# Ledger of designs, part 1: VH-VL binders against o60147

All scores and structures are predictions.

Target 1, 175 residues: o60147
Amino acid sequence: MLEKNKYLYIFRHIQTNQVLLSQGNVLKKTALFQLPYPLQKPVAPNGMRPAKLRKDHWVPLLKVEFPNESMFQSVFMQLLNYRKYRSVQPLTSDLLKLPIPVRRRKIMRQEVPNTIADLADILNKEKFPENSVRLQLSDKSDSEYADWPPSVQIDSEEIKLSRGFREKTTVDEAR
Structure headers, positions and changes below count from the first letter of each chain, unless a header shows other numbers; antibody chains are not in Kabat numbers.
F, E and O stand for the ipSAE by ESMFold2-Fast, ESMFold2 and OpenDDE, each averaged over both directions (binder to target, target to binder). V2 = 0.75 x the mean of E and O + 0.25 x the DockQ between their complexes.
[cut] marks letters that were taken out.

## First folded at step 7 (VH-VL; framework fv_lerdelimumab)

Design L1 (at its last look DockQ between E and O 0.03; V2 from the best seeds 0.00; counts 0 for: pae E 8.8 > 2, placed apart)
Fold by OpenDDE, look of step 7:
Structure L1 (fold): chain C 175 residues (1-175), chain A 121 residues (1-121), chain B 109 residues (1-109)
Amino acid sequence: as target 1 above (175 residues)
Amino acid sequence: EVQLVESGGGVVQPGRSLRLSCAASGFTFSSYGMHWVRQAPGKGLEWVAVISYDGSNKYYADSVKGRFTISRDNSKNTLYLQMDSLRAEDTAVYYCAKDYDFWSGYYFDYWGQGTLVTVSS
Amino acid sequence: SSELTQDPAVSVALGQTVRITCQGDSLRSYYASWYQQKPGQAPVLVIYGKNNRPSGIPDRFSGSSSGNTASLTITGAQAEDEADYYCNSRDSSGNHLYVFGGGTKLTVL
């Protein structure tokens, strides 16, 4: 049980490219609370928080294995803070010139690269042991969104998960 | 150009209160965490407090916890330090410093020139 | 709270190399930042992270780390480098977020 708590899974929405963080390999309904609620101030665009979790709409973006749960929790909380920070920042003048639907799309499209960049930034803050953090990406090219510290070892294999579902673990295979 | 200008320092008696201000310019103030750091005369630097970009999170050194309050007004680009129950050991030059991040970075990229607070009977 | 220790004073001959070292348990987990302070002036960031220099800082300044130590190295010390140098890092104790070393007074001979 402690083992699974050292894994960070990040999912992206197949249509909107919104990002959800998951502690463990199963996306929970409570993860939706990471998304801005449309009625919250500042008012989020409609549809930013779905009413229901459609697991089939979410695909894995990356998997991170940390040395321990403590490191995981630290990074996880920081990632949430980064997201919150971005959500309340004033819109740039360029964005304000765009129609609302176009603006919404542009903002959502930046979630993936922003999240990856955030992760790298957070990991660069902490002096984790060399090659102690294992990063597996669904698309290896996504690693180019950021410079990674020596603590991060990028897996040569891409993550292969079913949409919104957990991967089979060695424990599952033993059952 | 980033500028931080502290004010509000002076001479006060022990047990009294003082409020420091730091006026920020040259960057988007509301996007960054801010810190107070102090330096007693002839002594080293001591971290005092941090406040997140939106003021929602605050943390203090044990030496000032319960007595000092860090705050900010982003509409005025101003950082504050309310110092209550002042002690002689609080005598120092107080610097405001900019965090490189919106909260809890690991270095301070810009500093003010400081304001002197003297607590004496 | 975490503690960072520095030698209170070091000397270097003009044009020579000097290393100022900071030691503490927090440095095992966090990078150090280094600040230069000249008399009557505010501290100035000179090194952060693994070995990063802010804009305007001469390339003779460099940073390194090993175990529970971080070091600031000045290769080819200049007269204007005479100052107090402070290391800083996050505090791993949980009570403080940041902690400074005691400072090192560098004299250029």
Scores: ipSAE 0.446, ipTM 0.810, lowest interface PAE 1.5, mean pLDDT 89
Fold by ESMFold2, look of step 7:
Structure L1 (fold): chain C 175 residues (1-175), chain A 121 residues (1-121), chain B 109 residues (1-109)
Amino acid sequence: as target 1 above (175 residues)
Amino acid sequence: EVQLVESGGGVVQPGRSLRLSCAASGFTFSSYGMHWVRQAPGKGLEWVAVISYDGSNKYYADSVKGRFTISRDNSKNTLYLQMDSLRAEDTAVYYCAKDYDFWSGYYFDYWGQGTLVTVSS
Amino acid sequence: SSELTQDPAVSVALGQTVRITCQGDSLRSYYASWYQQKPGQAPVLVIYGKNNRPSGIPDRFSGSSSGNTASLTITGAQAEDEADYYCNSRDSSGNHLYVFGGGTKLTVL
């Protein structure tokens, strides 16, 4: 049973800092439907969607290892729902005073800290066993966007892949 | 089969309080946002409030802000609307409505049959 | 203004095509959704997003939008289509609230 764990992969866009969630270590074309909501017009003030997926523009932000499929599916679906509801939150009056391109850029810059905070909030509400969830970041300082529950073990090694996630060359399920 | 059943409506004097309930079944209640929408007799639909799937985010129409409180109990699959300082203009059939899905936005794909609230002296 | 404006009534002959319109500034930024309500019944979603139909909604129902206007089109109207129709969108004034149009009573002759 060498493939017992399930991974959540999160990507960041190198130019816009938008975030995409993935079940696999390679983004599918349909991931772009997370940006913006598919049923909003492209000119909506809460974001933009690139015309096509350019895999060289999306780099690892973090990876989460869950002990089983059930835990992964619960967290993944909740995280997608958080992102949906965040897009409908009222904008501050200061943001609304900005020209639309500037406002949009500032909103997109919040996707990284917001996604990390949402993930931590979900994990804090779940009753997962201590140290059962392994978090690996491309930049360990990004863990400071949130307070993590005892269930989360933050990996000391950063992700060093520049254009996507790749499983390390050797995986040992026994420690 | 998705079912939403409102209860708690009735006749009440202005200035009093009333609590509505909506019992949900046939779907994973804790995965969806929930809404209240009302319809005054002979009038159109008016959106009232929304609550996120876990209860952490709540939004209200200006007409009820500060007087109504939306809440949910996911262990009981129940949505609530606490209505304080009721006014005659709050007289309506109150519907609970389910968010369409995770990604489609705030579109109401299933509605209860409604419960009537009448505010009169 | 965040209001959505609909004509209060529209008639169509059986089997003919009818268009119900909805206008408002919010529709420049957001797609409308459309709800059908028969007397004494709860509303039913018939169109969401630009032109998506929920499962079970006949393909004679379609949606479109341009500028500040959204339309619901019923091609080949049936007697059962007689109902009130409401458009709904998000309020783009900056608070992410929701707004319904006043409703359109469709009479099938």
Scores: ipSAE 0.012, ipTM 0.559, lowest interface PAE 8.8, mean pLDDT 82
ESMFold2 (binder alone), look of step 7: mean pLDDT 92; pTM 0.949

## First folded at step 8 (VH-VL; framework fv_lerdelimumab)

Design L2 (at its last look DockQ between E and O 0.08; V2 from the best seeds 0.00; counts 0 for: pae E 4.8 > 2, placed apart)
Fold by ESMFold2, look of step 8:
Structure L2 (fold): chain C 175 residues (1-175), chain A 121 residues (1-121), chain B 109 residues (1-109)
Amino acid sequence: as target 1 above (175 residues)
Amino acid sequence: EVQLVESGGGVVQPGRSLRLSCAASGFTFSSYGMHWVRQAPGKGLEWVAVISYSGSNKYYADSVKGRFTISRDNSKNTLYLQMDSLRAEDTAVYYCAKGYDFWSGYYFDYWGQGTLVTVSS
Amino acid sequence: SSELTQDPAVSVALGQTVRITCQGDSLRSYYASWYQQKPGQAPVLVIYGKNNRPSGIPDRFSGSSSGNTASLTITGAQAEDEADYYCNSRDSSGNVFYVFGGGTKLTVL
């Protein structure tokens, strides 16, 4: 019954800028099902869903700390739903005119700003207490993709881990 | 003029299969997500399934998950619904519908006339 | 799953104003769209987003929302407005993708 802080971990692919959401600090192989699979060709085109998870290709984008499991689950499920809704949206005329490989790359590169905007939209609609949700980014300029509600406290320090979420040391003090 | 024309409905016994088709014209079919929505006799509307513009993403209502398969052929401008293990509760008029843009709100701006599926012994 | 609730029936006199409501938790997070369905016909979109009308929908149709409630208002109701009206939104529970309200039968007296 004792509530414990919960974390949302978001990863970015180093080459495609695709995004994966995780409730753990390491990606599970099933996270790949968040990515679309192109069923219209016998061979999967580059830059969509890879056949296997290569953990060295996925780096931290951001981490969100929630005060309890209920808040975490609400936001996590809504983020997954936003991605599902986006996956079925129509192409714009500009995208439709592009060759399929170029079009896919452009769509994938929108995932970072879109995910950050979606997270902020969800948090703005939730009525969480002021400063109850802590946000830490790998690149603080990414916070500029959205306007954040008073419930969000953006950590002044960027995530320094280059190949995963690891918190062995948060502050180094010279002794 | 946007047109959506469903076909393939009919009378079948429980446990059998049917395939519905929706022929699309008057818009760039390959740029839109497409939906199936059904309406049981005397009842309201129920969303059934959606498929992304490329066919790579598919989502289903819980009532049909595992039994129905949505698909599309963008070269033929045609949407499909494969309905397996049909039940009496699947009796409905089935509409195909075209969806639109996330940030203007999501909605179904064009609907077909529907095709009737009757599942009875 | 969280459903959208509509009154099953509402009446309006010719030329009067009527409001059809739709209520549910998903409407706190998502816009509603509204569909008119006449007997034996396919649904027709009449309002989407906050208050957008598709081309060809008369100005007497308008939409509004507040909290968990969305409303469709018909100002100066006409005989041809007699129909079933459905609201539709995204599913806040995440077990289905989209949800419809149960429908409201509008009778124009």
Scores: ipSAE 0.228, ipTM 0.698, lowest interface PAE 4.8, mean pLDDT 83
Fold by OpenDDE, look of step 8:
Structure L2 (fold): chain C 175 residues (1-175), chain A 121 residues (1-121), chain B 109 residues (1-109)
Amino acid sequence: as target 1 above (175 residues)
Amino acid sequence: EVQLVESGGGVVQPGRSLRLSCAASGFTFSSYGMHWVRQAPGKGLEWVAVISYSGSNKYYADSVKGRFTISRDNSKNTLYLQMDSLRAEDTAVYYCAKGYDFWSGYYFDYWGQGTLVTVSS
Amino acid sequence: SSELTQDPAVSVALGQTVRITCQGDSLRSYYASWYQQKPGQAPVLVIYGKNNRPSGIPDRFSGSSSGNTASLTITGAQAEDEADYYCNSRDSSGNVFYVFGGGTKLTVL
């Protein structure tokens, strides 16, 4: 069992690609407060259910190990601020041309690359020691969304966690 | 082109108030944190205050805390500094500076030309 | 409160290399930004982060850091580089407070 206080886990929703930040590898219901828009039933055919946290709908996007809890907390809070900032930004003209349901889906789909970019931006501004931050991605190609500072060491192996919580599932083991 | 133009400076007696303005153009003003920095005559730069992009968060140097108020009107692309209970040591050129990012700024990537505030009896 | 210290003055011969150093506890945790100020002008950002130059800043300007210090290096100093240089960083508290160094007057000989 890993020490949660210095580990950042980012989960993505399997349908909407929305992201949630977690201290430790267990997603808590309070994480839903991170979302600028409540999870609602979309017009999309997949019929997503709104409301409460469904842990099984969230898969790990990345894992970050920090040298200490203080550094974790700093980055965690900054990430939340970035998300909040984006949520209140004016929509681009391209987005405004789209129907509201389509617009919402498109915005949510951007959360993964945006979050990764935010993390990189934050870490580039922080003066962390070289190779002191370990980043593990569920998909190594996601690292291409941003330029990472020397403080970040990207693991060669992809993250393998179960949906929404620590325990491994057969689905994850099959990957 | 990014433009920052300060105004409102002048000569004022100690204990009085003065309000500075900074008109911004050439960038999405509402997307960036903004700063005030001052420089006393013949002295170095002193950070004064920062305000986040939305105006929700404000922070001040200890030297001006409780006396100065930073604010912004994003609809007018304008940054303000309300200076109350002015002291002689507040005499300086006051610069508005654009923050690098939306929250604290981190760096000041653009500066105005400044406006002079003189506090004297 | 946090403080940053700089040498008040340094000189460099034309075409030579000079390093201006800033020291303070906050620099252990945060990168410095550097600002050039010429007489009667507003400051201009020249270096930020690990070693980033804004657009329009010559590549002879570079930044570095070590321990509780940050340095601005001008490799091949030009006459127009004569100015006051200020370092800046967030304060040691980790909040959104900022502090400037006392400034260094660079003379190009």
Scores: ipSAE 0.440, ipTM 0.803, lowest interface PAE 1.3, mean pLDDT 89
ESMFold2 (binder alone), look of step 8: mean pLDDT 90; pTM 0.932

Design L3 (at its last look DockQ between E and O 0.03; V2 from the best seeds 0.00; counts 0 for: pae E 7.5 > 2, placed apart)
Fold by ESMFold2, look of step 8:
Formats: C-alpha cells, structure tokens, sequence
Structure L3 (fold): chain C 175 residues (1-175), chain A 121 residues (1-121), chain B 109 residues (1-109)
C-alpha cells in the first residue's frame, strides 16, 4: 500500500470560537461529540454545545498536513484528549468569581488559543522530522499563540474562505 | 468481566501515611480515566480524585488537596492513592471507580468493593 | 460550589411508583447521574445523561430533569429496589469537580 499525505482540518465557530477537529474539509454530524460536556443540557445559557451542527456556522481555523496516517492519528487523538481533560481541570479564581453564564462564555472564547497551543505542545514533544509537517492558518497571527518546533513549516498563504460559505443566509436552506 | 480490587487499607494513627492500590482487569486499563470515591461510616459518597488515562491530568477534592496524590502504572494495570498527613475525618471505605468511556461522560460504570481506612489514635 | 440536595428518606408500596428528587444550581446546566447502593455493597450506576440506562438495569428505572431539579423514577417498585440512591453531577464551579447528593434511603413496604 502507498503512504498518502493526511490532513487535519480544524474549524472554529463563527460566533463562539468553539473548535472542532476533522479528518475531512467538511464536518460530520458526529463532530459535536468532541465538545467536552456531553452531559451538559443543550439549553445551557452560554451556548456551550450547539443543538445541531450548522455547517454554515463553522469556518476553517487551520489545517495541518502530515506525511502519513500514523502521525495524523497520534496528533488527532492527543488533541481530543487535551480538550477532554481540560474540561475537568480546576478553574482559576478569577473565573470562579464570574456569573456562571459569563464564565462559560469566557471559557469557550479560549478554545482557539488553547487548541493552537495544544497542537504546538504535541508537535514539540513528538520530535517529528524537520519540515515534515505543514501548517496553514486562516489568520497567520494565530501562529503567535505558540512556539513551533523545527518540524513545522508555516505556509505563507492563508486559507481562503468561500464567499458563499460566509454569506449563506438561513432562507436558502428552506428551498 | 471488569474487576477492580482495592487493597492497602488498615488502621493508622493521625499524621501517618497509607498507600492504596486498585488492581484492574477485564478491560484496557490504559484507555480509561480512573477515580477514587470514599464513604465515611454511615455517611454518603464523597468524590476524592481523578487521573486521566495516561496520568497527565490529576484533580482533587478540596478536602484532600496537598495531602493525597493519585497515580497510575499502566504497565501493571494499577491505580494508586498516596494518602499523607491522615486525619480522623479521612476514615472511610475507599472505592476505585472506572470512567465509563473516554469521550461521552463523567460517570462511573464499575466500582471496586472498597478498602477500609481507619484513622484513630 | 453547588450542592445537591436530596430528601433523606422516602417510602413506596410494593408495585407502586416513586420519585426521588435531587436539587441544585448545577442541574440547570448538567444532567444528573444516579447510583444505587445496597448495604455492604459498592454503588451501581442506574441512570446517566438525560434518561440513559446502563445494560442490566431494569426499564422500571427512568430519569428526568427540569430547571434545577433531577428526578429518578421507579415504576412498579420491587423489594430489591430498597437501597440508598445518590445523585451525582459535575459541579458548575469546578471545585469540587464532581458532587454527590446526600443520598435518599428508599424503603419498599
């Protein structure tokens, strides 16, 4: 069998900045199970877990090209593990002083910088070969959330978003 | 068949230390987070601590922070609780408990039968 | 931290329906899990999430929640259902991470 490049796609929610990971450039319905609060009620006041997957609400954050599936699977599982166990870690004293809905919203807004830092931490620890991993971002300034190892080559071109993807109206889905 | 067997309980004096073990079998131990839950005689359940599947994340109830240390050895399928500076109020049956699955929930589907720790003069 | 409050005792006639309640601010945002404990035994999970029963738990056990209250309902109570019942939830404050209710002793008459 031939080894083929494998891509990790990371999406962010356009309003909440929550993060979802995907093997493909289109999210599957089951991606919502990646959110670390499966026992949370869907009506929670801060929108911690959307009621359903609306594909027009999720835009590319970054993608990562790995030279093989083994590297991809290792990094993908570790990213999911970081998020799961962050949900059970103690909150800071500053967060605990906030009203619960405000606190949850502030936690969600940390998902983008946390995910980028987690990715960099994993790649620094795995010691992949130099320049073997290509990273492309939708906003290159997001690379500043972390220090990247020599294994990572950051693409100079940002991910372009389709106008239709960002300009979709809710009435079009009722065709 | 999932089995969790606690050991290492006993009678100790206040201020001393004790180390509990939980031997796991019948499942892939290294794939699951593990918990300690205790129950004082005639009292309700109190959650004590959790450790992630790989040991990288640990969290404690306030009542035991700084005195108890949770750990695991995945090569031996064993969960540990190191209990230092023991107090009379630590007297309880200590259960180890298995997290249901990696992804979906924070609840305990299998429990050991417990080991009694008695802290008395 | 949020606290989970349960009545310390309830009773039910054999074959009748009983509801055990659990109240706390965290239950506005999280479902409760329910554990049955018989004397001298370890707890057993009977309900988790909205209304999920683990394999081997009889269908007479069900769960519900509304507002800050979660309920465990036993329809057609049997003698073997006599036990202590604990609700458990994630704590909204994150300290402690998980909290149990004080427990409800169910007596089947």
Amino acid sequence: as target 1 above (175 residues)
Amino acid sequence: EVQLVESGGGVVQPGRSLRLSCAASGFTFSSYGMHWVRQAPGKGLEWVAVISYDGSNKYYADSVKGRFTISRDNSKNTLYLQMDSLRAEDTAVYYCAKEYDFWSGYYFDYWGQGTLVTVSS
Amino acid sequence: SSELTQDPAVSVALGQTVRITCQGDSLRDYYASWYQQKPGQAPVLVIYGKNNRPSGIPDRFSGSSSGNTASLTITGAQAEDEADYYCNSRDSSGNPLYVFGGGTKLTVL
Scores: ipSAE 0.014, ipTM 0.592, lowest interface PAE 7.5, mean pLDDT 82
Fold by OpenDDE, look of step 8:
Structure L3 (fold): chain C 175 residues (1-175), chain A 121 residues (1-121), chain B 109 residues (1-109)
Amino acid sequence: as target 1 above (175 residues)
Amino acid sequence: EVQLVESGGGVVQPGRSLRLSCAASGFTFSSYGMHWVRQAPGKGLEWVAVISYDGSNKYYADSVKGRFTISRDNSKNTLYLQMDSLRAEDTAVYYCAKEYDFWSGYYFDYWGQGTLVTVSS
Amino acid sequence: SSELTQDPAVSVALGQTVRITCQGDSLRDYYASWYQQKPGQAPVLVIYGKNNRPSGIPDRFSGSSSGNTASLTITGAQAEDEADYYCNSRDSSGNPLYVFGGGTKLTVL
């Protein structure tokens, strides 16, 4: 029958291109904890991790449907781990040569392609059944950021770049 | 060429049952969700029900929930709509429609010509 | 559940441009699809997604969206474009899962 909570939504910030992971199409305020801080002090400005979630600043980047919640959880946690790992890695010499604001912007701009690549890498390692994972993108060209395993089938339809998603229903989640 | 052909329509009295069929051809039937959409005489389109590609998920409009049952036989490339406890307001041309996308199913790219169901005492 | 509203009737002169608009909360979440229906015929998909035309649909048909609205535009209306046009969208707020607009009767003058 119906499997709940098996949908991964990835949102991007409309200005900074920062990325947030969500279980389902409703972005929760707790997702803000995913936003990284720069390795170097001082602490990132409030703009990098605002106190309040502005849903209207986030748009869907991609949607992934997994066969079940367990698979979703596995991939979700791995994505978070990849992000954490990246956030604690030393900056390259090239990045260190840049002013801090420029460096931050450059890092943020890479979040989208990095996240997509991470997702593909994780899915390649998981070796899920063929065509068992559905991927829908807001921009189909974004799929080119990575090589996808046979387990992934990319939807022909694109996600509408809409803000302020309504609360999902069980019926909608099953679609 | 994609073809959808509805059948089973007719005149029935209120409270009676009727079963509609939709014969599909020209595409891999088992790969797509299928819908029923109806249109009362002189009125607009109303979504009725959907069934997933493998039949594992079914959803209905509130107006027909508990009375109508959507099903499919992929081995026969056929979609069905079992209509029980029919009411006068169920009078309509019933269309079967194919989902455009085999995953998302947001759009209906092909429609049958419809079959008329008339519920009247 | 959400509703989609559209003008019941619009007119356009032959060769001119007409826009049919659909409005509803569901359109904030999903793209609309547009269907053309001529008397005694089944609906035909003419526009879907951002601005996609199925095969066989003339390029004078185009789609757009803004906020809670979606629009079908016919640039250079032809006599054969006279028909009823319905917008449709998914609805994540509840049942029904899919919702149609009330339809717009387009008259080509």
Scores: ipSAE 0.099, ipTM 0.729, lowest interface PAE 2.9, mean pLDDT 87
ESMFold2 (binder alone), look of step 8: mean pLDDT 91; pTM 0.936

## First folded at step 10 (VH-VL; framework fv_lerdelimumab)

Design L6 (at its last look DockQ between E and O 0.03; V2 from the best seeds 0.00; counts 0 for: pae E 12.5 > 2, grease 19.4 > 18.9, placed apart)
Fold by ESMFold2, look of step 10:
Structure L6 (fold): chain C 175 residues (1-175), chain A 121 residues (1-121), chain B 109 residues (1-109)
Amino acid sequence: as target 1 above (175 residues)
Amino acid sequence: EVQLVESGGGVVQPGRSLRLSCAASGFTFSSYGMHWVRQAPGKGLEWVAVISYSGSNKYYADSVKGRFTISRDNSKNTLYLQMDSLRAEDTAVYYCAKGYDFWSGYYFDYWGQGTLVTVSS
Amino acid sequence: SSELTQDPAVSVALGQTVRITCQGDSLRYYYASWYQQKPGQAPVLVIYGKNNRPSGIPDRFSGSSSGNTASLTITGAQAEDEADYYCNSRDSSGNHLYVFGGGTKLTVL
């Protein structure tokens, strides 16, 4: 009878800044398949998949509210395709000059700006109605990796991080 | 080093057209959004237009919409501004500015030295 | 369209601290970027995002924001800091993507 809004959740790793896409507010173990396989040799493909999903190591980067399932599915699949495309690109000569640990960290750190730019590219190409797509960020400065179309309304409130089962308070921080 | 060099400025009569060019070097031009920003003599900065890295998305200030056309040729590392139906208030130094990322970004990290356009009777 | 409002002029004694303010409703949603312009020269980006400084900009430049206000702070002002300073942000009204403030002329005494 009533249409339900759909949400795209994007997480980043607190240490590596790798990015995972999710249909839910909680990551599933299968999200790890979005990351490249473990490297065996110095010339292997970029990145490294963690052996386990540590939910406490993945925090919200942004979420996107779509008015319906069709819009969500289109954008979600396109983002996965962008990640697939990037994962098979040859490394540049500048990257190949770096020691492997430094190279790996530099590639991983690009995932946040690249994912945000890819999302904006997709949304700019779609013809969604003005203000029909709501974007909320954990750090509003991250919106500056892209220019957003009129269809996107950026929420004035940042996503607030939580720790454990209770909110962090000034009383707890003073102890 | 990153360089942006504008050209094509000059003196024209109202109602005429002029085409500005911006030659880019020292960075991967096709990976960045590009802007035009103008400054009338003795006045502040006014944003004019932006084009995305591929050229697919273009946005204009209301003051120039319908009269100016931004474009780019990624094979020549060149940004263009076609200015039609010029008015006296279009008199300004026109700067080419680089966006931070594939899209325009929210800020302009490199600027050219500008080219003067004078629209007078 | 939403406008960004800046004081047209401020002065600071050499070595002292000055704050240049930019106000507008767009700043509730978007951070300001700040540009320095000396006479006859192109603008130069000095602050972007919440408080990010491009490479080559001295650490005496910093930015802050609260509500609809952004500020550029110069601690220990030097003679070469004398310039016009512009804030820029996204236009929240949707008519165009970007808007500059009117500029602030900083005089170092």
Scores: ipSAE 0.006, ipTM 0.552, lowest interface PAE 12.5, mean pLDDT 81
Fold by OpenDDE, look of step 10:
Structure L6 (fold): chain C 175 residues (1-175), chain A 121 residues (1-121), chain B 109 residues (1-109)
Amino acid sequence: as target 1 above (175 residues)
Amino acid sequence: EVQLVESGGGVVQPGRSLRLSCAASGFTFSSYGMHWVRQAPGKGLEWVAVISYSGSNKYYADSVKGRFTISRDNSKNTLYLQMDSLRAEDTAVYYCAKGYDFWSGYYFDYWGQGTLVTVSS
Amino acid sequence: SSELTQDPAVSVALGQTVRITCQGDSLRYYYASWYQQKPGQAPVLVIYGKNNRPSGIPDRFSGSSSGNTASLTITGAQAEDEADYYCNSRDSSGNHLYVFGGGTKLTVL
């Protein structure tokens, strides 16, 4: 359904805490290309880019409903840019002192808060209409990672965690 | 106050048709999906059909698909269920229910008192 | 329905706690809603979402979920709580959009 085009789903890997962005509720294989470091024979949690998408390894981190697809696209692209920017930034001296596996794990653990912060930053800059963006988090406490602009309405309910998540299209209310 | 009032129930023979109505008030009818749910005597609740707020989309339970038609007139705040080719197993109290679908999930926050449909020879 | 299953009947002593559980694959993805139905009356929504009560529903009613299950808990059951309880959820089978559990008859002793 066309309705899904205005929905941003951000998924978190259950083991690595890596983050994937998705337009709509279905993760595509191409989403794996969002991960910067491929492995030859990658198997989570050791790999940064799995060779295959295992949908059952990903759970929704947050869901965002935008007023329209255009706004979605704008935010989506900006999120990707933020990620790319981070990936090319020099590592801090503290991180460089750590063994590579430890370093990777530490970086991966930061992906969730960083992504949330990025989203908030982008939305703050975009200055969408008040309460025009609806946000639902799998963990409400994650909202604390950032200051949200008035355009964002945070739902009181949390996303129910489910592996292999696929939300069925509904025929419900006009919102 | 939200009110849903079903009507049109009665006794019909198998193979016949019946049209149910549900008059809604107390809320913006045109903004919500509406449902029919039925309950056979002494049995549980069975979801029957849903119609979107605009009436553009309709879905049915397999048990009634092809025989029942859900519709609505938003100008009249009325929900309808056209029941054709009625069977004995269609005997039930038919409830109209208001849908509520937000981020908290989907549920039926208001129900009518129901109207009884009896299909018997 | 085969999509959501409930125990057909449970009993609870007055003032005690009872849990009614609903099980189904759809519950892995969707929250359940719970409905109370007394004889000769229409169903009444009592719990929805993670653990939300509509206005007018006593706080002794609560909801929870785990895996492919959802549960309605009545803490301190009262005589007036004797009723049939139905769970509901979206249907993930693709054949139906919504599905009810078979219902649980709660007897307060």
Scores: ipSAE 0.043, ipTM 0.623, lowest interface PAE 5.6, mean pLDDT 87
ESMFold2 (binder alone), look of step 10: mean pLDDT 91; pTM 0.940

